# Designs tried in a protein design chat: VHH binders against Abasic site processing protein HMCES (HMCES). Part 23

Target 1, 269 residues: Abasic site processing protein HMCES (HMCES), of Homo sapiens (Human) (q96fz2)
Amino acid sequence: CGRTSCHLPRDVLTRACAYQDRRGQQRLPEWRDPDKYCPSYNKSPQSNSPVLLSRLHFEKDADSSERIIAPMRWGLVPSWFKESDPSKLQFNTTNCRSDTVMEKRSFKVPLGKGRRCVVLADGFYEWQRCQGTNQRQPYFIYFPQIKTEKSGSIGAADSPENWEKVWDNWRLLTMAGIFDCWEPPEGGDVLYSYTIITVDSCKGLSDIHHRMPAILDGEEAVSKWLDFGEVSTQEALKLIHPTENITFHAVSSVVNNSRNNTPECLAPV

## First folded at step 1 (VHH)

Design of3 (from of1 with Y99S R100L S101Y G102H T103G Y104S F105P; framework vhh_ozoralizumab_d1)
Fold by ESMFold2-Fast, scan of step 1:
Structure of3 (fold): chain B 269 residues (1-269), chain A 118 residues (1-118)
Amino acid sequence: as target 1 above (269 residues)
Amino acid sequence: EVQLVESGGGLVQPGGSLRLSCAASGFTFSKYAMYWVRQAPGKGLEWVSEISGSGGITKYPDSVKGRFTISRDNAKNTLYLQMNSLRPEDTAVYYCARSLYHGSPDYRGQGTLVTVSS
């Protein structure tokens, strides 16, 4: 997973993340650095994306079931990285394979510190290889959405204008991530950065791409992944597996250029 | 610009009642959920009540459930908090808030002081 859409305005995104804490109280996640959130239909590695993480990472006495929402850089920079420029990191940390996560120091160390996060998106993009050409067909991949009387069926919509109505009640894609905190050796602001854990594709996606992000389907899975105060690394990793509860549709080549940031990027062709 | 102005606070004896008001301006009031939050002396912010834009859904923590009632008048752009059976531990500055209500609300007012003492 190397490209996502996360275009909801901050207030809409925040309400889409409403949750219950351990006491059953309804809550909205609290923001850190909200000004760094930049909505886009076409987010690439090195850009910032919103993630959910436990409040306990920031406050020693916080209930570990309470959530913060914060923009983080896509592309994990390990806390032990000693060079002054994180863009000089010589290996790709955009994704982290589930099968080797405990073998790679870049991921094992932050996992040991409980640095689990949930990466938020409208959905993600993948490019299907086409036989006999160098052309790839892009697809937008997302959770099945609840039909509403005002928006109709999202999959059966035959008008691009109908897409504007579906965002009012959009179910965000919730992907399992690992983050780390890097302090520049020469001083400056702490950099928070994340990687998305990947698994083998489910049967439904196998014809599009051989890998998929580890999707946390439902609030129970999301809560357990985030709650590093109560849920061990071993138990949390049991949540990391392929899921069939996803849907997709083909999109135009407009999405190929990461500088294109319009609704056409995810509109059905 | 968004403005929220609280009023109705004061000194009341234990067991007494007070009604707080919040006058909202600068946004379409009926489209936003509204909140009451409070901060007791030397303590952090505590969520007190929540009401949906239409007024159809209200929520309360156990500490005030059955004693406090949140309501709104969308025609007057006004939010209310009816506080009954007040206790000394209800002493706090009460804030009217929009959207986020846990330490970082989108907007909150200047607050109104409620003191419950004999």
Scores: ipSAE 0.000, ipTM 0.107, lowest interface PAE 19.5, mean pLDDT 83

Design of4 (from of1 with R98K R100S S101P G102K T103L; framework vhh_ozoralizumab_d1)
Fold by ESMFold2-Fast, scan of step 1:
Structure of4 (fold): chain B 269 residues (1-269), chain A 118 residues (1-118)
Amino acid sequence: as target 1 above (269 residues)
Amino acid sequence: EVQLVESGGGLVQPGGSLRLSCAASGFTFSKYAMYWVRQAPGKGLEWVSEISGSGGITKYPDSVKGRFTISRDNAKNTLYLQMNSLRPEDTAVYYCAKYSPKLYFDYRGQGTLVTVSS
């Protein structure tokens, strides 16, 4: 997973993340650095994306089931990194393989500190290899959505007015991530950065790509992944597996160029 | 480096009003969400209000909602808290804050003391 869409305006995104804490209280996640959130139909590594994480990471004795939402850099910079420029990191930390996560120091150490997060997106993009051509077919991959307009006329929904309604009550994709905190050696603001855990593709996606992000399907999985105060690393890792509860459609080559940031990037073709 | 200096506290009667100020320096103020937190005598730290870097989003707990208003002037690097209809239980030291992964908040000095009594 190397390209996502996360385009919802901040207020819509916040409401889409409504949740219940351990006491059954209805809550919205509290924002940290909300002005760093940059909506886009075409997000690449090194850009900021919104993630959910436990409030206990910021406040001693906080209820570990309460959630913060914060923009973090995509591409984990390990806390031990000694150079002043994070872009100088010699290896790619955009994704973390589930099968070797406990063997790689860059991921094992923050995971041991409970630095689990849920990466939010409208969905993600993958490029299918096509026989007899060098062209790849891009697909937009996302949770099945509840239809927002009753019965059967969405076949005419390529007008701007109709597209506005598609995003009402959109179920955000919730991907398992690991984050770390890096302190610049010469002083300055702490950098929060994340990686997305990847697993083998499910049967439904195997014809598109051989890998997929570890998707946390439903509030129980999301809550257990985030709650590092009550859920051990060993128990949380049991949530990391392929899911079949996913859908997709082919999109145009407009998405190929990461500079293109329009609804055409995810429109069906 | 980062410095936050609170002012505007004092003694007020129940039902009165105060406006707190926080002068920020050492960082790009307009890029950070800012917070007001308070600590009543013998109690822990309590979150009071939150404002986004642009000022477009504000949040409050039920205990102060409708009575307190957070605002900011990014040109002056200053954060404000307008407190109306003050109650004895609002008595606390008030701190302006920026979240820190090492400690809960970045704040300077002893905050500003607000005492609500008759």
Scores: ipSAE 0.000, ipTM 0.114, lowest interface PAE 20.1, mean pLDDT 83

Design of5 (from of1 with Y99G R100Q S101Y G102Y T103S Y104T F105L; framework vhh_ozoralizumab_d1)
Fold by ESMFold2-Fast, scan of step 1:
Structure of5 (fold): chain B 269 residues (1-269), chain A 118 residues (1-118)
Amino acid sequence: as target 1 above (269 residues)
Amino acid sequence: EVQLVESGGGLVQPGGSLRLSCAASGFTFSKYAMYWVRQAPGKGLEWVSEISGSGGITKYPDSVKGRFTISRDNAKNTLYLQMNSLRPEDTAVYYCARGQYYSTLDYRGQGTLVTVSS
């Protein structure tokens, strides 16, 4: 799980995250550091991506069901890290295996502090190994979407123009994450960084890749994962499992180079 | 606990009419835009109609414009879809859906089947 698309303009992304708090009040998440959000069709580790987290992480008396949206660095830097440069961390913390999350100090400690987040994306990319070649076939993987207009097809967008029409009502992929807060030893701003929890792939994805992100399917799952004030670590971890409620299509090799940031990255081929 | 329960589906001849209803509970109905969406056999979901919380604004795709009318009764927490001049291609399971702010859908009912056939 090492590449995503999250290209929606900030206002569209914010509306796509509309939610209901514990009292039944409709809300939009409030932004923290909105200027650090950079839309891209091709997000790689070490870049910033938007996550949802409980307002209670920032305000002591906040309702834990209220949500903040904040850009965080992809690649968790543990609070105990002593070097001045986070890129020198010897561990790859882009992903966290669900089966060992309570065994690894880098993940167990922030989980104990309730540092759960929901990582937002249009979808993610995976590369299928092709028999007898070094070539891999990339796929864009995302939630099934509700069609806004009559398409005349069976759920297939065939061009970037058709895809542009669906973004106004796009259902964002919601992945279970863990974050931590790192204070630079020489001073400076606290770094917020996250990892994506991974599980065994579902039956539908098994031919593409053997692992998948832990996807939180629906608002009940998202709410329970975020609400560290009411939902214990043990209860939250019950939400971490493969899902079959996912779809995908093959994309061109343009996505292979992380510097390419165009709609062609996720357009069907 | 949000609940949306559709009713009114059935078999109708081409050119006929049906009125679908959706009973909503568990939220303040008048504060939400409501939607009808449908899924034809073997196909994806298609948006059919939208109505604002007050009922003052309605929207339709060209495929049903002039034939379908969405309406709501906020005192009864009920959403309606009046379908006229039905065609075989209108055959689908019809779902009532709740809108969030800015065209985001969050809840959908169980659906009601509409079959247009002679």
Scores: ipSAE 0.000, ipTM 0.110, lowest interface PAE 19.6, mean pLDDT 84

Design of6 (from of1 with R98K Y99H R100L S101G G102Y T103R Y104S; framework vhh_ozoralizumab_d1)
Fold by ESMFold2-Fast, scan of step 1:
Structure of6 (fold): chain B 269 residues (1-269), chain A 118 residues (1-118)
Amino acid sequence: as target 1 above (269 residues)
Amino acid sequence: EVQLVESGGGLVQPGGSLRLSCAASGFTFSKYAMYWVRQAPGKGLEWVSEISGSGGITKYPDSVKGRFTISRDNAKNTLYLQMNSLRPEDTAVYYCAKHLGYRSFDYRGQGTLVTVSS
């Protein structure tokens, strides 16, 4: 997974993340660094994306079931990285394979500290290799959405006038991530950065791409992945597996260039 | 604390009938429109029915219109779906929802499975 859409305005995104804490109280996640959130239909590695994480990471004695939402850099910079420029990191940490997560120091160490997060997106993009040509067909992949006359669907949103209705009740994709905190050697703000855990594709996606992000389907999975105060690493890793509860449609080549940031990036062709 | 608990699902033969219930708690039930949504195996979520807070207005998609009836008992905080003339295509997990979107996680309850087959 190397490209996502996360375009909702901050207030809409916040409401889309409404949740219940351990006591059953309905809450909205509390923002950290909200000004760093940059909505886009076409997010690539090294850009910031919103993630959910436990409040306990920031406040001693906080209820570990309460959630913070924060923009983090896509591409994990390990806490032990000694150079002054994180762009000099020689390893690609955009994704983390589920089968080797406990073997690689860059991921094992933050995971041992409970640094689990849920990466938010409208959906993600994958490029299917087309036989007989060197062109690739992009697809937008996302949770099944409730189909109604009121909310509309992406398929029904053939004109700009209908796009607002598509997003009013959009179910955000929730991907399992690991984050780390890197303190610049010369001083400055701590850098929070994340990686997306990947698994083998489910049957439904196997014709598009051989890998998929580890998707946390539903509130129980999301809450258990985030709650590092009550859920051990071993228990949390049981949530990491392929899911079939996913849908997709083909999109135009406009998404290929990451500088293109318009609704056409995810519109059906 | 908002909770929605579905029940009443089961195995029925084509042409049969089944009544689903949803017990709601943690909010003023009578002030909110309520919804039934279903997910067939391997498919996306589909809106099935809608009822206003007072129960005076109901809406259905063409796929179930005339066969399904949504109702509510505001004194008991309970939502119902009466399903008649069931077809194999109605096989799905049925969910009770306070909102059509995923913004309220109370709608992501366990659901109740309805299987229509011989």
Scores: ipSAE 0.000, ipTM 0.129, lowest interface PAE 18.7, mean pLDDT 84

Design of7 (framework vhh_ozoralizumab_d1)
Fold by ESMFold2-Fast, scan of step 1:
Parts: sequence; structure tokens; C-alpha cells
Structure of7 (fold): chain B 269 residues (1-269), chain A 119 residues (1-119)
Amino acid sequence: as target 1 above (269 residues)
Amino acid sequence: EVQLVESGGGLVQPGGSLRLSCAASGFTFSKYAMYWVRQAPGKGLEWVSEISGSGGITKYPDSVKGRFTISRDNAKNTLYLQMNSLRPEDTAVYYCARTYGSYKPFDYRGQGTLVTVSS
């Protein structure tokens, strides 16, 4: 997983992340650094994306079931990295394979510290190799959205303006991530950066790409992955597996250039 | 204030039946299409059935067609789901939901009622 869409305005994104804490109280996640959130239809590695993480990471006495939403850089910079420029990291940390996560120091160490996060997106993009050509077909891949069929007396559209509001009730894709905190050797602000855990593709995606992000399907999985105060690393890793609960459609080649940031990037072809 | 309160869930054996109810308040019930949606453990929301405001039109996905029946009593502001021939894969929290437009699935839903189909 190397390209996502996360274009919702901050307030819409926040409401889409409504949740219940351990006591059953309905809550919205609290923002850190909201000004660093940049909505885009075409997010690439090294850009910032919003993630959910436990409030306990920031406040010693916080309830571990309460959530913060924060922009983090895509591409994990390990806490032990000693050079002054994170772009000089020799290794690609955009993704972290589930089968070797406990063997790689860059991921094992933050995972042992409970540095689990949920990476938010409208969906992600993958490029299907077309046999006999060098062209690849991009697809936008996302959770199934609940829909009503357009008919007179069943949820009929009242006006052209209103029928376009699919994003107000969009179910965000929730991907399992690991983050780390890097302190520049010569001082400055702590850099928060993340990687997306990947698994083998499910049957439904196998014809598009051989790998997929580890998707946390539903609030129970999201809550357990985030709650490092109550859920051990061993128990949390049981949540990491392929899911069949995804859908997709082909999109135009506009998405290929990461500088293109328009709704055309995810529109059906 | 819009409120939707589900009831009728429980533990049932495969092949059994359950009838769910949803009490609606805070809006003119007969003017809105209503949905039943469900969420299986660890899974996303799945549309189960829908009914027009008048009750004249109903729709079902293939997974429940012929087994589930949605109905409503507009005089009592109540939505129903009759579930027959239940299967283990029907195990989920069931929510009733309201919609205000054809482009959106719902704008309000209740707290849900758990249905467990197991031996």
C-alpha cells in the first residue's frame, strides 16, 4: 500500500471517527496539530496523514481507551536513527510486513512500546498489471458503503445538490499502523511517523495486487489495536490478517501522478 | 430529538426465528424510509433490508431474500424485522436506521440489538 486518498475536511473527518470509550460514552477524537492535516485525493509516502492513537501516549494518567487524532509522516523514522535528515534513511519503511514485524528492529521496538495507531483514509489505490503491455490499471479500494437504490418512494433524491453528499456518511478505511517518535540529534520538534502493516491479499483483491494493508474491520478491532494499556502486543497481532470486506472500482490514470489532487483521482472510469 | 431504540435480539439456534422491533420518536415516522443494517463481530456495516415511508416498497439483498421480512406500523412509530431460517452468519448487532435521501444510506441509527445464532 503506497497511495491513499484522505480528502475529507477536518470537521467531517472528525465526525467520521466518532467512537465509544470503555465506559460507553460517545466521543470524538481530540486533535493534535490539526493545522498539519492536508486533505488530498492522492497521498504518497513522506506526506502527512491522520492517524488515531491512544490518549495514554500523550498523558500519563489518561484512559487508554480515549483517542487522539494526529497527522503523522508516512514512512516510519526509527527512534534510534542518528542522522540529522530523516530523508537520508536508507530503508523504505512505508510498509511493514506482518510476517516479519517481530524480526525487524525498526518495527519490533516501537511495537513493544505499544506504539500502535490506526491509519485513516477514504480508501487506497493499487495498480493492476495488464498482461502484454507496460500499462497498469489503477483501482480505488475502500470499505463497502451502505447504499439505498434510487427509486421514487425509497430514499428518493430531492435535489441535485443534496444527492452528491455521499462523503457526509462515508465509512473511513481503518488500517493497522505502527508509529515511532524521532528526536532530531541537534534538537527541534519530535517527528511522529508511521508505517502501514501489510498482509497477503484476500481472494477478492488477488487479481489486482498480491499484498494489501492489514484492515481493522469494525470498532472492536480498532479499539483493541489502539488500547495498548489493556491489550498486549501478542493479543493485538491476532487482529492482523486479510479481510474480504472490501470493494473497488477502476479509476483513470490521473491518479498515477502524485501531484494530481482532484476528485478525478477516485472517480469511476 | 431523533431516537431509535431496537429490541428483540437474543440467542437462537440455527434454523430458528426472531422478530426485531425498533421504536422511533422525535420525527414524523411515516415520511422516512427505514433500514435494518447489521454489524457482525469484527466486520463492517451490512445493509439487511429497507422499506419506504408508506410501506409499499421493500428491498432485500440476496443473502436474506426469502428469509427476512421488513414491515412497519406507522400508527405506532415502530419498525419490524421478522427473521426466519437463521444461520450462524446472521450473528450480528442489528440496527434500525433512518434515511432522508436516496444517495445516503441513513442519517440516524439506534444503539442496536445483538442476535447470536449458535448451538
Scores: ipSAE 0.000, ipTM 0.098, lowest interface PAE 20.5, mean pLDDT 83

Design of8 (framework vhh_ozoralizumab_d1)
Fold by ESMFold2-Fast, scan of step 1:
Structure of8 (fold): chain B 269 residues (1-269), chain A 119 residues (1-119)
Amino acid sequence: as target 1 above (269 residues)
Amino acid sequence: EVQLVESGGGLVQPGGSLRLSCAASGFTFSKYAMYWVRQAPGKGLEWVSEISGSGGITKYPDSVKGRFTISRDNAKNTLYLQMNSLRPEDTAVYYCAKPYYTHSAFDIRGQGTLVTVSS
């Protein structure tokens, strides 16, 4: 909900996002600002992360089922924000609770404009509170992965050397996001920023943390969330719920410091 | 919060003229290009005119070029559309639009103003 891994090289990430448009045409998402994409095993709020969004946000005659991939700032800066420096925003907009999304102006307004995006990650991190200590145990949480050497998914029992072989076919975590566009009062480039919608944890994650991101499990859910030209806000919000199709393993405290950006951050401990 | 309020629509005969106004608030009006767009009954949105923030550059599609003139008064935060030589095909709801943070999309906030051109 507050830390992710998204380390794939740009070309691998792009291929991992292959999709079919409304006409069944096989496509890769088109990049905006690809040079702003910074792969990392340890992405924190205020950094840029890649998101998918409908081409229709950028081209008025575009097929709304066609996708753009763009780096956006994690931490939504509302379009109505009046101050010159977005880092001075008083409120934390890293996450948006599903139960109050239509009540909070910062999220309701962009949602009403169809500003839905899919936030991409290898997976996310959560810190489990340990009874009787001030320490927390970090976990890396991700979709079950298909192994190339044998039938089945990647689990905590797999050795670290086997994990290095799976990134070319890694199934990216796809989280429901809302983005907004902020124009600096003094002029300059539009800032695109996003928030991750959160829901109550599923049964499988309840012992780790009480909240989880709203995960869009599969291409049907992803396409409906992105397609603001054909899918209304009301219909899209029906996609926002916990999922049980998730796996995890404990990781070392190396991940605690967001400046640490190595494979050790997500390696099983 | 961004507000755009259109006015000036009405019933006019073919060959007539009409002047639309849009009162803008909630943003630095002079910093943004502004648009007029219209939607005829049963049709999609059609771009009608564009004006730069300073007012120095204007653009029109061939369908209205020479007949419509877009202008702005940055001191009054007001956008105008002067429509001359009106035709029945100009019948539509006219909307004032701010850029939707891209040049190819329109941020339409108001209820629009209905223009009916009929004999």
Scores: ipSAE 0.000, ipTM 0.100, lowest interface PAE 20.0, mean pLDDT 83

Design og1 (framework vhh_ozoralizumab_d1)
Fold by ESMFold2-Fast, scan of step 1:
Structure og1 (fold): chain B 269 residues (1-269), chain A 118 residues (1-118)
Amino acid sequence: as target 1 above (269 residues)
Amino acid sequence: EVQLVESGGGLVQPGGSLRLSCAASGFTFSDYAMYWVRQAPGKGLEWVSEISTSGGYTKYPDSVKGRFTISRDNAKNTLYLQMNSLRPEDTAVYYCARDFLYGEFDYRGQGTLVTVSS
């Protein structure tokens, strides 16, 4: 997972994240740095994307079940990074493999601090190798959406107008992430950055790619992953596994160039 | 099982060159950033170079910058270190290491000894 779409306007995105706290109260997540949110159909590493995290990370006595939404840099910058420019980080922190996370001391540092987040996206892109050519076929991969028409689902035959309407009630993809906080050595704002945990691909995606993000399917999984005040690292990691509750469709090569940021990037072909 | 096997070390005179190789197996090599690290006799591990998953980004400490070049061949699951203008202080066991994120190493090989002396 090295490319996503997250194009919803801030107010639509906020409503899509409505949730219930531990008391059963309906809430919307509170924004931090909302001006840094940049919607795009084609998000690459080093860009900012919205994540959910527990309010307890920012307020000492906050209810750990309450949620903040904040834009964070994709590509985890370790707290110990000593250079002035995070873009000069030379190793890939876009994804974090689940098979090494649980067993290695270096992953205990951010996880031990409870720095778990849920990475939000419309969906993500993967490129399938095509037999007999050097071309790769891109696919847009996302949660199954609620049917609005009895006879249909999202597909190449659907009108553009129907595609525009689905975004009002879109179920966002919720991926398990780990974040860290980096303080620039010469001063400036603390940088929050994240990585997406990856697992072996499910059977439904195995023909497209051998790995997939760890998807948190449903509010119970999302709540447990975020609530580092009540859910231990050991218990939270039980949520990290392949899921079959996903769908996809082929998209045009327009998405290949990360500079392209149009609805055509995720439209069915 | 993850395996990293270094080769190419040996005795070389000051000012000489050596090319180290690391054969990787047991994992998808192209998914990981890779490092070369070294340990001189009686000293701790020193980072020597790093390379991104695609090979598009490389980084070196000042001690070897301009003299060493890291590269990779993802089709062959092989990592390389070209060492030029070698100095006596480059004498060390050189290890191929797999990135674990956060700049720490997941696995490293057995090492290959590089001795720079007249």
Scores: ipSAE 0.000, ipTM 0.121, lowest interface PAE 17.5, mean pLDDT 83

Design og2 (from og1 with D99E F100Y L101W Y102L G103S E104G F105T; framework vhh_ozoralizumab_d1)
Fold by ESMFold2-Fast, scan of step 1:
Structure og2 (fold): chain B 269 residues (1-269), chain A 118 residues (1-118)
Amino acid sequence: as target 1 above (269 residues)
Amino acid sequence: EVQLVESGGGLVQPGGSLRLSCAASGFTFSDYAMYWVRQAPGKGLEWVSEISTSGGYTKYPDSVKGRFTISRDNAKNTLYLQMNSLRPEDTAVYYCAREYWLSGTDYRGQGTLVTVSS
């Protein structure tokens, strides 16, 4: 998983993340650095994406079941990185394999500190290798959505107004992530960055790509992954596995160029 | 075994200075934010200072800001607290503590007593 869509306006995204805390209180996550949120139909590594994380990471007496939403850089920069420019990191931290997460220091250390987050997206893109050709077919992959006459299907939207209705009740993809905090050695703002945990692809996606993000399906899984105050690393890792509760459709090659940021990137062909 | 050993406490006059040290072992010291906390006679625990993993970020409550300085030497696995302009109300047992939220638990050393008297 190296490309996502996360295009919802901030207010729509916030409402899509409504949740219940441990006491059963209905809540919206509170924003940190909302000005750093950049909606896009075509998000690549090194860009910022919104993540959910426990309020307890920021407030020492907070209820660990309460949630913050914050933009973080995609591509984990370990706390021990000593160069002044994060782009100089010699190895790829866009994804973290589930089978080696406890073996790699870059991931094991933040995981041991409870630095678990839920990466939010409309969905993600993968490229299927086609037989007898050098071309790859892109697909947009996302949670099954509840259909209404008002919201319609993505492919049926004929105008911007109708397109907006599709997104009002969109179920965001919730991917398991690990984040870390990096202090520039020469001073400056702390950088928050994340990686997406990956697993073997499920049967439904195996013809498209051999790997998939670890998807947290439903509020129970999301709550347990985020709640590092009550859920140990060992228990949280039991949530990391392939899921079949996913759908997809083919999209045009417009998405191939990460500079393209239009609804055409995820429209069915 | 995680171990934190504080030292440097003692008796000083008001206006005096002390430097506390904390020797860490049993974990990768440079991976953890560190704290100093204190407990005055008959009172609860009070947070005194916080330092990030690299030492680039420090935080203090108003009661000690400008008088106390937290620092660390990651090569020596040692945390320090430089205390200047000491006041009688600074009298307390001072504890070195590792990041409190790691698995929702807190590791502290045995403490070192600081007595400020005229």
Scores: ipSAE 0.000, ipTM 0.218, lowest interface PAE 14.3, mean pLDDT 85

Design og3 (from og1 with F100L L101E G103Y E104G F105P; framework vhh_ozoralizumab_d1)
Fold by ESMFold2-Fast, scan of step 1:
Structure og3 (fold): chain B 269 residues (1-269), chain A 118 residues (1-118)
Amino acid sequence: as target 1 above (269 residues)
Amino acid sequence: EVQLVESGGGLVQPGGSLRLSCAASGFTFSDYAMYWVRQAPGKGLEWVSEISTSGGYTKYPDSVKGRFTISRDNAKNTLYLQMNSLRPEDTAVYYCARDLEYYGPDYRGQGTLVTVSS
C-alpha cells in the first residue's frame, strides 16, 4: 500500500467513475482542481491521487450521495499540525491500520467529521520476498476484469493498441481512505490529504505480502463509505475487512524506481 | 531515535532450539509489520520471517517453514523468533527489521549470533 498506478486520462477516469445517486439517477462525479491530476503508472506517497468524496463536504445543502472527484496529497496532514511546511510531519501517514484507527488522533478526528474518501487506482504494487533471500519480486494487484472481445487481458497486451483496448472497460480499484483539511498557519490554500486504510492480507495475497488496502468491492460498499450524511462512522467501519476478490501478476523491476512512469511498470513478465 | 535490540543467540547443537527477542523503541511498534533476517558468514542477507501489525498473518520461506515461529507482544514492544530443529546451515547473525509502507526492511540493530555446531 505504498505504490499505485492511476494512469487514465481525466475524461476516461471520469467515465470509469459513473455512478447512481440515492434517487437512482445516473451521474458522473464533478471535478475539483482537475489541473492537479497527474496520471502515472507509478504513484508514490506525497504525490497527488484522485479520490471520490461526498459533495456535502463542499456544499451545505447537497445530497450526501452525490460525488466529487478531487486530487489529494497521499500522506495525511492532520488539521492540528502547527508547522508551516507539511513535509516536516514526523509521522508516516501513508497508511492507517484498521485496528487502531479509532485510537490515533490523526485519524480519529477526521473520521468523526465524516472525512471518508475512496482512493482510485488502476491497481497497487507489492514486493514479495523471494526464495529465502532479501530479493524482491514486484506484483501488480487489481480487481478481476471482465473479459470481452474488445478489452482483452493485460497478459495479451503486447502492443500500444492492445493496451488501449484493455483500459476501455477497466474496473478501477476502490480503496477506503480518510482525508483531512490543513490550513497553513501563515495563510494560503487549504491542503487536502489522505491516507489508505490497511488490513491484514487475504489468503490469496498472503504469499505476496502480509498487508493489503481495505478494498471496497462494489458500488454498494463505495456509496456507504462515502455517504457520511446517512452512514455513521461505526457502520462505515464494518466495511473495512480483507477481500478475496483480487488478482495479480508479476511485473519487472522497472517499477522499483518511482521516477519510471511507463506501461512497462505494470506489464506482465 | 529508532532502536531495535536483538538478543537470545548462542551456541546450540543440531536439533536444538533457541528463542530470539527484539526490543523496539523510538517508534509506535504496533504500527509496523516486522521481519527477521539473517546473514550467514560469507553470504548475503536472507529473509527468515515476517509478521503483520496485529500478529494475525505470518510468512516463512521453505528453508525454515515448520521449524521457526515468529510472534510479537505489542504491549511489550517485543518481537520473537522461536527456532526449533536447528541445523548447521542456520548459523548466522540474526537481525530484526521494521517494515516500511513502501515495502522493505528498515533499521537493523547489531544482531544476535546463532551458531549451530556439534
Scores: ipSAE 0.000, ipTM 0.160, lowest interface PAE 16.9, mean pLDDT 84

